# Ledger of designs, part 368: VH-VL binders against q9umr5

Target 1, 268 residues: q9umr5
Amino acid sequence: SYKPVIVVHGLFDSSYSFRHLLEYINETHPGTVVTVLDLFDGRESLRPLWEQVQGFREAVVPIMAKAPQGVHLICYSQGGLVCRALLSVMDDHNVDSFISLSSPQMGQYGDTDYLKWLFPTSMRSNLYRICYSPWGQEFSICNYWHDPHHDDLYLNASSFLALINGERDHPNATVWRKNFLRVGHLVLIGGPDDGVITPWQSSFFGFYDANETVLEMEEQLVYLRDSFGLKTLLARGAIVRCPMAGISHTAWHSNRTLYETCIEPWLS
Key: E = the ipSAE of ESMFold2; O = the ipSAE of OpenDDE; V2 = 0.75 times the mean of E and O plus 0.25 times the DockQ between their complexes.

## First folded at step 16 (VH-VL)

Design pm32 (framework fv_nofazinlimab; at its last fold request DockQ between E and O 0.82; V2 from the best seeds 0.86)
Fold by OpenDDE, fold request of step 17:
Structure pm32 (fold): chain C 268 residues (1-268), chain A 122 residues (1-122), chain B 112 residues (1-112)
Amino acid sequence: as target 1 above (268 residues)
Amino acid sequence: QVQLVQSGAEVKKPGSSVKVSCKASGGTFSDYAISWVRQAPGQGLEYLGYIIPIFGTARYNEKFKGRVTITADKSTSTAYMELSSLRSEDTAVYYCARGSYDSTGYEPFDYWGQGTMVTVSS
Amino acid sequence: DVVMTQSPLSLPVTLGQPASISCRSSQSLVYSDGNTYLYWFQQRPGQSPRRLIYKVSNRDSGVPDRFSGSGSGTDFTLKISRVEAEDVGVYYCMQGTQWPFTFGQGTKLEIK
């Protein structure tokens, strides 16, 4: 039988957003038990990410316990960060494939149409002021806001992304790395036409430097230092990069071609 | 220059709801935290929650068990605090406050409203 | 929740004399960025609270020099070098390091 699939939604999403994905999985992998976690939906997705990690952990633990052969995670957008953190804090997870579906894995620094109401263009350059404060860090968006022009503030004030990346020293860095490395495969999905994840390469652990030049994963300090295991995963062939053009952010979970090309091969 | 003007005093019955408004003027609205604090007669200050309007949602003190709802209307630069299932112990002056930015970063509670007295009595 | 404990709760002072208010937190108020988000507020009778000090020792604009804040970790102090009549009111400390943010009980400063 197929391993269970756990789905974690993104910002302002709900289980309803994944109805097509469920259909695809049922058609191609009949009998698969798919659980879309109905936690922190809608506005609740703005709660601190560590709070979300705890909630999702409570939900996935019993699922994993009933699946000794392992499970697959499909984590969309903000959910990809939640899942990465989840795998970092769990020393006994049994995740075979971690599918990061258009997630800002290296952070967000942009105000696209989807987020324009949240991040007006005039706010992008100034959002660091509120986000890198205790008041801002109580919101998920600020937990992975990565201002390349204020790296010092990011490293010191980011209560989530900087920690799971191992960019800021903390006593659990070694353990979290060990835990995360338990994953069988890390499947990174994203594309240039996403229109929300900024830069889109963030889905592949690329990101801006101080001049807003996009650097690839292998140029990032987190990779070079192997701070949470990216270099190790790559070396053992455990990282899969699946870029796809022509897909908007809200369509990653509802595109059949994308599913067949980037998701289905890893649902064993 | 920045001013916060709150709605007038309210008298409510137990079990009812009250909604207090806080209109900001003299500056921008969306990227500042609007905090709500209350003070019962002769008592100290209690933090209810706050909203950063651009995010559209608020952070709440769980002590109130979901009875507080904080919202913001960016078009009118007005924040709202609604308290439901009112009890006599909810009798207090309710304050809104806004932060500001300086060379050290964001600092809350730089500006205060005049307060709104809410009396809950049978 | 972080408990903020002020001492004393009542502070009678003679005009022109110094005053000191202590604020203790149940845990360190040092945030990840190295800052300590400790605030002092003044509330005069019949008025809204007013921020006096932010981040332990930074005085707000318009606050007289006779007010000063100090401390670190879990112990903080607000000092008034020479109390004036206009200083009558209740003073509150507040921590902004860990949600929910919490206030001290308040210290009522009165003139003898």
Scores: ipSAE 0.936, ipTM 0.972, lowest interface PAE 0.5, mean pLDDT 95
Fold by ESMFold2, look of step 16:
Structure pm32 (fold): chain C 268 residues (1-268), chain A 122 residues (1-122), chain B 112 residues (1-112)
Amino acid sequence: as target 1 above (268 residues)
Amino acid sequence: QVQLVQSGAEVKKPGSSVKVSCKASGGTFSDYAISWVRQAPGQGLEYLGYIIPIFGTARYNEKFKGRVTITADKSTSTAYMELSSLRSEDTAVYYCARGSYDSTGYEPFDYWGQGTMVTVSS
Amino acid sequence: DVVMTQSPLSLPVTLGQPASISCRSSQSLVYSDGNTYLYWFQQRPGQSPRRLIYKVSNRDSGVPDRFSGSGSGTDFTLKISRVEAEDVGVYYCMQGTQWPFTFGQGTKLEIK
């Protein structure tokens, strides 16, 4: 009865992190086949995102093939960028709901408590220097680092995010947009108390301007130019925005109220 | 001035491992690429891998088939390269190097260690 | 992997005469940002390598103006306009566009 669910994890993460989410799905949608992909765990999540996209693509193909009526994706944090790239590069995906669970969809520019714990020196003001080079682009964090004070470097040097957002012209832009638009629903989840995703509005395709003022999705050039289909999806009523306060970055997949409010309705 | 000082020469038997250190003094350490390059006697340069210490992980040349491990200790400004399952063909001088930043961005290999001779003899 | 091929591998030269070293890559070294990540290094006898040229044509600080780099795409050249005795050593090109980053085989410059 229920479409299979595929779960994709985030940075420094593993499949174990989703045990509570699995419990919730089993309780509300018994019999649902849920696969938490066990790839690029821990430090392997720092591999280039295009390598991760290729590996996850190979894993999802047989699952999608066995489910001709479609599948759902639940993609957490960095995993939401992997999933969005999958939707762009797969001509034959059959994803109904793409559930983006606190993912940095417009990038990251954060000297956050989580990153500060991991990198105690100020990271955000200096990281552009290595990230916008071939040496830095070999690491996933740099693939979606978006320094609003060096936007020209971002636009030209990003090997991943600027491409999948349609922020830099490339030969595949039309095909990727077509593929992405085949998704049934885009469910955007995040909130102001996340503590890691910076700005937290990145989970809703918002981001900083040069003054670090957040411009919302509808104010972004990628939306206004419909570079990869956000304006088209919104016009179809296919974008669901589900913000929730009071949830830290590591708690999105273990909060029952969030699950019931933001995830469960989309697991047909 | 930035200076890279490597650990001393080593003689190892085939099948063992070696760990070479590279201590940086002067300047910052954590947000640069710290690279490891080797040179067999009378031969050219070969890139083994690099670490950006702020990320705590390294990129490796697959040629070494998982035998190389590169780490860094930010508190001591020291990088390490460990090569396991040593063979006689691993006999080489091993260099560490650090890049620098300029107006064009990140540039590799501005500062070099003195080199560490590793001899693998049967 | 990007293969870097140097020519010649051995370069005997008369003091005061020009020298030219070629480096060819198996694919374009132009990165998405428009930069070409091609580098030249000098290794004098008994010393660690030293960077001479970064991004094709930029001389590092302290490098004499008799050294110049040029080229584009897949074909690059290091020139020494007037060879001096201190220039003896091995010269390497390196690409930094695609991991794993790779060196040429080296060109040994000798005074004849």
Scores: ipSAE 0.837, ipTM 0.923, lowest interface PAE 0.8, mean pLDDT 91
ESMFold2 (binder alone), look of step 16: mean pLDDT 91; pTM 0.934
OpenDDE, look of step 16: ipSAE 0.928; ipTM 0.968
ESMFold2, fold request of step 17: ipSAE 0.817, 0.822, 0.814; ipTM 0.913, 0.912, 0.911
ESMFold2 (binder alone), fold request of step 17: mean pLDDT 92, 92, 92; pTM 0.937, 0.936, 0.934
OpenDDE, fold request of step 17: ipSAE 0.936, 0.936; ipTM 0.972, 0.972

Design pm33 (framework fv_nofazinlimab; at its last fold request DockQ between E and O 0.83; V2 from the best seeds 0.87)
Fold by OpenDDE, fold request of step 17:
Structure pm33 (fold): chain C 268 residues (1-268), chain A 122 residues (1-122), chain B 112 residues (1-112)
Amino acid sequence: as target 1 above (268 residues)
Amino acid sequence: QVQLVQSGAEVKKPGSSVKVSCKASGGTFSDYAISWVRQAPGQGLEYLGYIIPIFGTARYNEKFKGRVTITADKSTSTAYMELSSLRSEDTAVYYCARGSYDSTGYEPFDYWGQGTMVTVSS
Amino acid sequence: DVVMTQSPLSLPVTLGQPASISCRSSQSLVYSDGNTYLYWFQQRPGQSPRRLIYKVSNRDSGVPDRFSGSGSGTDFTLKISRVEAEDVGVYYCMQGTEWPFTFGQGTKLEIK
């Protein structure tokens, strides 16, 4: 039988957003038990990410316990960060494939039409002021806001992304790395036409430097230092990069071609 | 220059709801935290929650068990605090406050409203 | 929740004399960025609170020099070098390091 699939939604999403994905999985992998976690939906997705990690952990633990052969995670957008953190804090997870579906894995710095109401263009350059404060860090968006022009503030004030990346020293860095490395495969999905994740390469652990030049994963300090295991995963062939053009952010979970090309091969 | 003007005093019955408004003028609205604090007669200050309008949702003190709802209307630069299932112990002056930015970063509670007295009595 | 404990709760002072208010937190108020988000507020009778000090020792604009804040970790102090009649009111400390943000009980400063 197929391993269970756990789905974690993104910002402002709900289980309803994944109805097509469920259909695809049922058609191609009949009998698969798919659980879309109905937690922190809608506005609740703005709660601190560590709070979300705890909630999702409570939900996935019993699922994992009933699946000794392992499970697959499909984590969309903000959910990809939640899942990465989840795998970092769990020393006994049994995740075979971690599918990061258009997630800002290296953070977000930009406004698009989708987030324009949240991040007006005039606010992008100034959002660091509120986000890198205790008041801002109580919101998920600020937990992975990565201002390349204020790296010092990011490293010191980011209560989530900087920690799971191992960019800021903390006593659990070694353990979290060990835990995360338990994953069988890390499947990174994203594309240039996403229109929300900024830069889109963030889905592949690329990001801006101080001049807003996009550097690839292998140029990032987190990779070079192997701070949470990216270099190790790559070396053992455990990282899969699946870029796809022509897909908007809200369509990653509802595109059949994308599913067949980037998701289905890893649902064993 | 920045002013916060709150709605007038309210008298409510137990079990009812009250909604207090806080209109900001003299500056921008969306990227500042609007905090709500209350003070019962002769008592100290209690933090209810706050909203950063651009995010569209608020952070709440769980002590109130979901009875507080904080919203913001960016078009009118007005924040709202609604308290439901009112009890006599909810009798207090309710304050809104806004932060500001300086060379050290964001600092809350730089500006205060005049307060709104809410009386809950049978 | 972080508990903020002020001492004393009542502070009678003679005009022109110094005053000191202590604020203790149940845990360190040092945030990840190295800052300590400790605030002092003044509330005069019949008025809204007013921020006096932010981040332990930074005095707000318009606050007289006779007010000063100090401390670190879990112990903080607000000092008034020479109390004036206009200083009558209740003073509150507040921590902004861990949600929910919490206030001290308040210290009522009165003139003898």
Scores: ipSAE 0.935, ipTM 0.971, lowest interface PAE 0.5, mean pLDDT 95
Fold by ESMFold2, fold request of step 17:
Structure pm33 (fold): chain C 268 residues (1-268), chain A 122 residues (1-122), chain B 112 residues (1-112)
Amino acid sequence: as target 1 above (268 residues)
Amino acid sequence: QVQLVQSGAEVKKPGSSVKVSCKASGGTFSDYAISWVRQAPGQGLEYLGYIIPIFGTARYNEKFKGRVTITADKSTSTAYMELSSLRSEDTAVYYCARGSYDSTGYEPFDYWGQGTMVTVSS
Amino acid sequence: DVVMTQSPLSLPVTLGQPASISCRSSQSLVYSDGNTYLYWFQQRPGQSPRRLIYKVSNRDSGVPDRFSGSGSGTDFTLKISRVEAEDVGVYYCMQGTEWPFTFGQGTKLEIK
């Protein structure tokens, strides 16, 4: 039958947001066990990402143990970073499809007025000042804040993103790469009308250079050096890129066409 | 110049709660860490927790978790610290403090409030 | 939690003479960015604390140049080259490298 699906939510989010996704899965893959993890909801989603990774790890271990043939992850927004870290730190994960649903995989450099509860004020050019300090790194948004104009500060002060990307050397880098590479497929989903993820190409491992010109995944040092396995995965045919226009950040898990095109094929 | 003005002294019974305010003036508020520190009579400084108002949530010292709530109101540039289930050991002066930015980044505790004496007695 | 230990806890000093306060941490205060997040504060009698030194050795503006900080790793020192009457008070070190951030016990400086 169908592999269980584990859903990990994003910043300021809750399990209710995924009711339409659950309906779609039930219609197309009846009998699939779907678990939407209800940890770090709402304001708790601002806790340090390593705390969240530890909590989600404890929740997924028994689910994976009951499904020796594998599981799928659908991870939304900030949750996609939690899931990527899980794949790196778990030497015994059995994830087949990792579905990254509009996640800031190369970081975030923007705020927006129309999602004010996520990014309540415009501070993008100045946020690096507190984010790249021990005081700021105690909050999740600072864990993946990536200011292209202060890349040296990012590389040295990030307690999370620079590490899981292999952008700063650390003793676990080789083990994390090995663990990540055990995933069956990496499904990258996002689009130009998202309105929150900035640049939206971060969902595909693209990001700004110092001039705010977007370099795509294959132009990133992270890819070229194969720091955590992106080049290896692409060479295996294990990376699926599924961009879709016309979807705002809060609508990715409630769009039927997106589900059928980008998610459904990977829920074996 | 930046000023932090705290609410006045409080006398409380054991088991009750106290809420201390810290109003910032003469500068910006929302992108700084607003910290709460206490000092029992004749004793040293103890860090309770802090909030960065733009994020709308606080980090707490585990010693006080469950009893301390730190919030901020960006519209009034005011931070609050509420301590519940008061005991006599909570008698202290409570300070708020705000950091500042320099050319190398963020530095904590540049500006301090005047302190708020909270006395817990039966 | 990182434990911060100050020595001495009481420091009587003759006016015009130097003073030295030690602060030791239970682990290195060097952060991944190469900075050492160690701070010194002064609390004069009846007043709120005041930051004197940030990141080991950087004097805040308006702090007299008779105050200096030094040290690395786990061992740090605050020095006053010539103690003046207004220097009476309690001095605290604090680490800002690992949450929860912690203070030393304080060193009471008084004129003997």
Scores: ipSAE 0.838, ipTM 0.919, lowest interface PAE 0.7, mean pLDDT 91
ESMFold2, look of step 16: ipSAE 0.828; ipTM 0.920
ESMFold2 (binder alone), look of step 16: mean pLDDT 91; pTM 0.932
OpenDDE, look of step 16: ipSAE 0.926; ipTM 0.967
ESMFold2, fold request of step 17: ipSAE 0.825, 0.823; ipTM 0.916, 0.914
ESMFold2 (binder alone), fold request of step 17: mean pLDDT 92, 92, 92; pTM 0.937, 0.936, 0.936
OpenDDE, fold request of step 17: ipSAE 0.935, 0.935; ipTM 0.971, 0.971

Design pm34 (framework fv_nofazinlimab; at its last look DockQ between E and O 0.92; V2 from the best seeds 0.87)
Fold by ESMFold2, fold request of step 17:
Structure pm34 (fold): chain C 268 residues (1-268), chain A 122 residues (1-122), chain B 112 residues (1-112)
Amino acid sequence: as target 1 above (268 residues)
Amino acid sequence: QVQLVQSGAEVKKPGSSVKVSCKASGGTFSDYAISWVRQAPGQGLEYLGYIIPIFGTARYNEKFKGRVTITADKSTSTAYMELSSLRSEDTAVYYCARGSYDSTGYEPFDYWGQGTMVTVSS
Amino acid sequence: DVVMTQSPLSLPVTLGQPASISCRSSQSLVYSDGNTYLYWFQQRPGQSPRRLIYKVSNRDSGVPDRFSGSGSGTDFTLKISRVEAEDVGVYYCMQGTTWPFTFGQGTKLEIK
């Protein structure tokens, strides 16, 4: 009765982090088959995102094949970028709901408490120097680093985000858009108290302009040009925005109110 | 002035492992790529992998997958390369190298360590 | 892996004469940002390598102006306008566009 759910984790994460989410699904939608993919755990989550996309693609193919009526994706943090790329590169995906849990969909430019743990000294103003080089692009954080003060470098050097956003020309852009548009619903979840995703509006396809003023999704060139299908999805009524205050980055998958409000309605 | 000082020469038995250190001084450490390259006697240069210490993980040449481990200790500004399951063909001089920044970009291999001879003999 | 092929592998040169070393890659070294990540290194006998040229044609500080780099796409050249005794050593090209980054086989320059 319920479609299978596939869960994709984020940076420095593992499948164990989702035990509470699994409990919520089992309690509210008994009989749902939930698979938390156990790939690229811990520091392996820093591998290039295209390597992660390839590995997750191989894992989801048999799950989707066994569920011809469709599946749902719940994708957390960096995992939401992996999932969006999966939807673009798979011409045979059968995803109904793509649920993006506080994912940096328009990129990251964050000098935050979580990044202080990774980088004890503030690094955001200087990280572009190595991120926008072939050496830096071999690490996932650099694949979606989006420095609004060096947007020309981002647009030309990004190996991942600028491509899946259609911000730089790519021979597969038309096919990727077609594939992404086969999703039934795009559910965007995030909030101002996340503390890691910067700006937090990146989870809703918002991002900084050159003055660090946040432009919302409908003000972004990728939306206006419909480069990968956001405008089409919105016009179709397929985009759900579910912001929630009071949730820190590591708590999105362990908050029952968030689950009941933003996730459960989309797990048909 | 940036200087990279490596640990001394080592003689090892086949099947054992070796860990070479590379201590950086005279500059910042954590925001550069620290690369490891080797050179067998009479042969050319071969790239093993690199670490950017602020990310805390390394990229490896797939040729050495499973045998090489590259780490960094930010508190001592020291990078390490460990090669396991040693064979006679692993006999080589092992170099560490660090890049530099110019204008708005990163350039590799600006500074080199003195090299560490590792000899694998039965 | 991108294969880097140097020619010649051995280069005997008369002191004071020009020298030219070719480096060819198995695929374009132009990165998405328009830069070409092609490097030249010199290794003098008994020493660690030294970077001479970065991004095709940019000479490092302290490198004599008799060294120059050129080329594009897949074909690159290091030239020494007038070989001096201290130029003896092995010269390597390296690509930094596609991981794993790779070196050419080396060109041994000797004074004949």
Scores: ipSAE 0.841, ipTM 0.922, lowest interface PAE 0.8, mean pLDDT 91
Fold by OpenDDE, fold request of step 17:
Structure pm34 (fold): chain C 268 residues (1-268), chain A 122 residues (1-122), chain B 112 residues (1-112)
Amino acid sequence: as target 1 above (268 residues)
Amino acid sequence: QVQLVQSGAEVKKPGSSVKVSCKASGGTFSDYAISWVRQAPGQGLEYLGYIIPIFGTARYNEKFKGRVTITADKSTSTAYMELSSLRSEDTAVYYCARGSYDSTGYEPFDYWGQGTMVTVSS
Amino acid sequence: DVVMTQSPLSLPVTLGQPASISCRSSQSLVYSDGNTYLYWFQQRPGQSPRRLIYKVSNRDSGVPDRFSGSGSGTDFTLKISRVEAEDVGVYYCMQGTTWPFTFGQGTKLEIK
């Protein structure tokens, strides 16, 4: 039988967003038990990410316990960060495939149409001012806001991304790395036409330097230092990169071609 | 320059709801935290929650068990605080406050409203 | 929740004399960025609170230099070098490091 699949949604999402994904999985892998976690939906997805990690942990632990053969995670957008953190804090998880579906794994910083309604253009360059404060860090968006022009503030004030990346020293860094490395495969999915994740390479652990030049994963300090295990995962062939063009952010979970190419191979 | 003007005093029955408004003028609105604090007669200050309008949602003190709803209308630069299932112990002056930015970063509570007295009595 | 404890709760002072208010937190107020988000507020009778000090020792604009804040970790102090009649009111400390943010009980400053 197929391993259970756990789905974690993104910002402002609900379980309804994944109806097509469920259909695809049911058709191609009949009998698969798929659980879309109905937690922190809608505006509740703006709650602090560590709070979300705790809530999702409580939900996945029973599922994992009933699946000794292992489970697969499909984590969309903001959910991909939640899942990465989840796998970092759990010393006994049994995740075979961690599928990061268009997630800002290296953070978010940019001007996109999608974010314009949330962040006016004139404010995006100044979002660091509120985000890198105690008041801002109580919101999920700020937990992975990564301003390349204010790196010091990011490193010091980011209460989530900087920690799970091991960019800021903390007493659990070694253990979190060990836990995360328990994953069988890390499947990174994203693409240039996403329109939300900025830069889109963030889904592949690429990101801006101080000049807003996009550097690839292998050029990132987190990789070079292997701070949370990316270098180790790559070395053992556990990282899969699946870029796809022509897919908007809200379509990653509802595109059949994308599913067959990037998701389905890892659900066995 | 920045001013916060709150709505007038309210008298409510137990079990009802009250909604207090806080209109900001003299500056931008969306990227500042609007905090709500209350003060019962002769008592200290209590933090209810705050909203950063650009995010469209608020952070709440769990002590109030979901009775508080904080919203913001960016088009009118107005924040709102609604308290439901009112009790006598909710009788207090309710304040809104806004932060500011300086060379050291964001600092809240730089500007205060005049306060709104809410009386809950049968 | 972080408990903020002020001392004393009542502070009678003679005009022209110094005053000192203590504020202690139940845990460190040092944030990840190295800053300490400790604030002092003044509330004169019949008025809204007013921020005096932010981040332990920074005076707001218009605050007389006779007011000063100091401290670190869990122990903080507000000092008034020479009390004036306009200083009558209640003073509150507040921590903005750990949600929910919390106030001290308040210290009522009165003139003897």
Scores: ipSAE 0.936, ipTM 0.972, lowest interface PAE 0.5, mean pLDDT 95
ESMFold2, look of step 16: ipSAE 0.829; ipTM 0.917
ESMFold2 (binder alone), look of step 16: mean pLDDT 91; pTM 0.929
OpenDDE, look of step 16: ipSAE 0.929; ipTM 0.968
ESMFold2, fold request of step 17: ipSAE 0.829, 0.823; ipTM 0.915, 0.915
ESMFold2 (binder alone), fold request of step 17: mean pLDDT 91, 91, 92; pTM 0.926, 0.931, 0.934
OpenDDE, fold request of step 17: ipSAE 0.935, 0.935; ipTM 0.971, 0.971
ESMFold2, look of step 21: ipSAE 0.831; ipTM 0.918
ESMFold2 (binder alone), look of step 21: mean pLDDT 91; pTM 0.931
OpenDDE, look of step 21: ipSAE 0.925; ipTM 0.967
ESMFold2, look of step 22: ipSAE 0.788; ipTM 0.902
ESMFold2 (binder alone), look of step 22: mean pLDDT 91; pTM 0.934
OpenDDE, look of step 22: ipSAE 0.923; ipTM 0.968

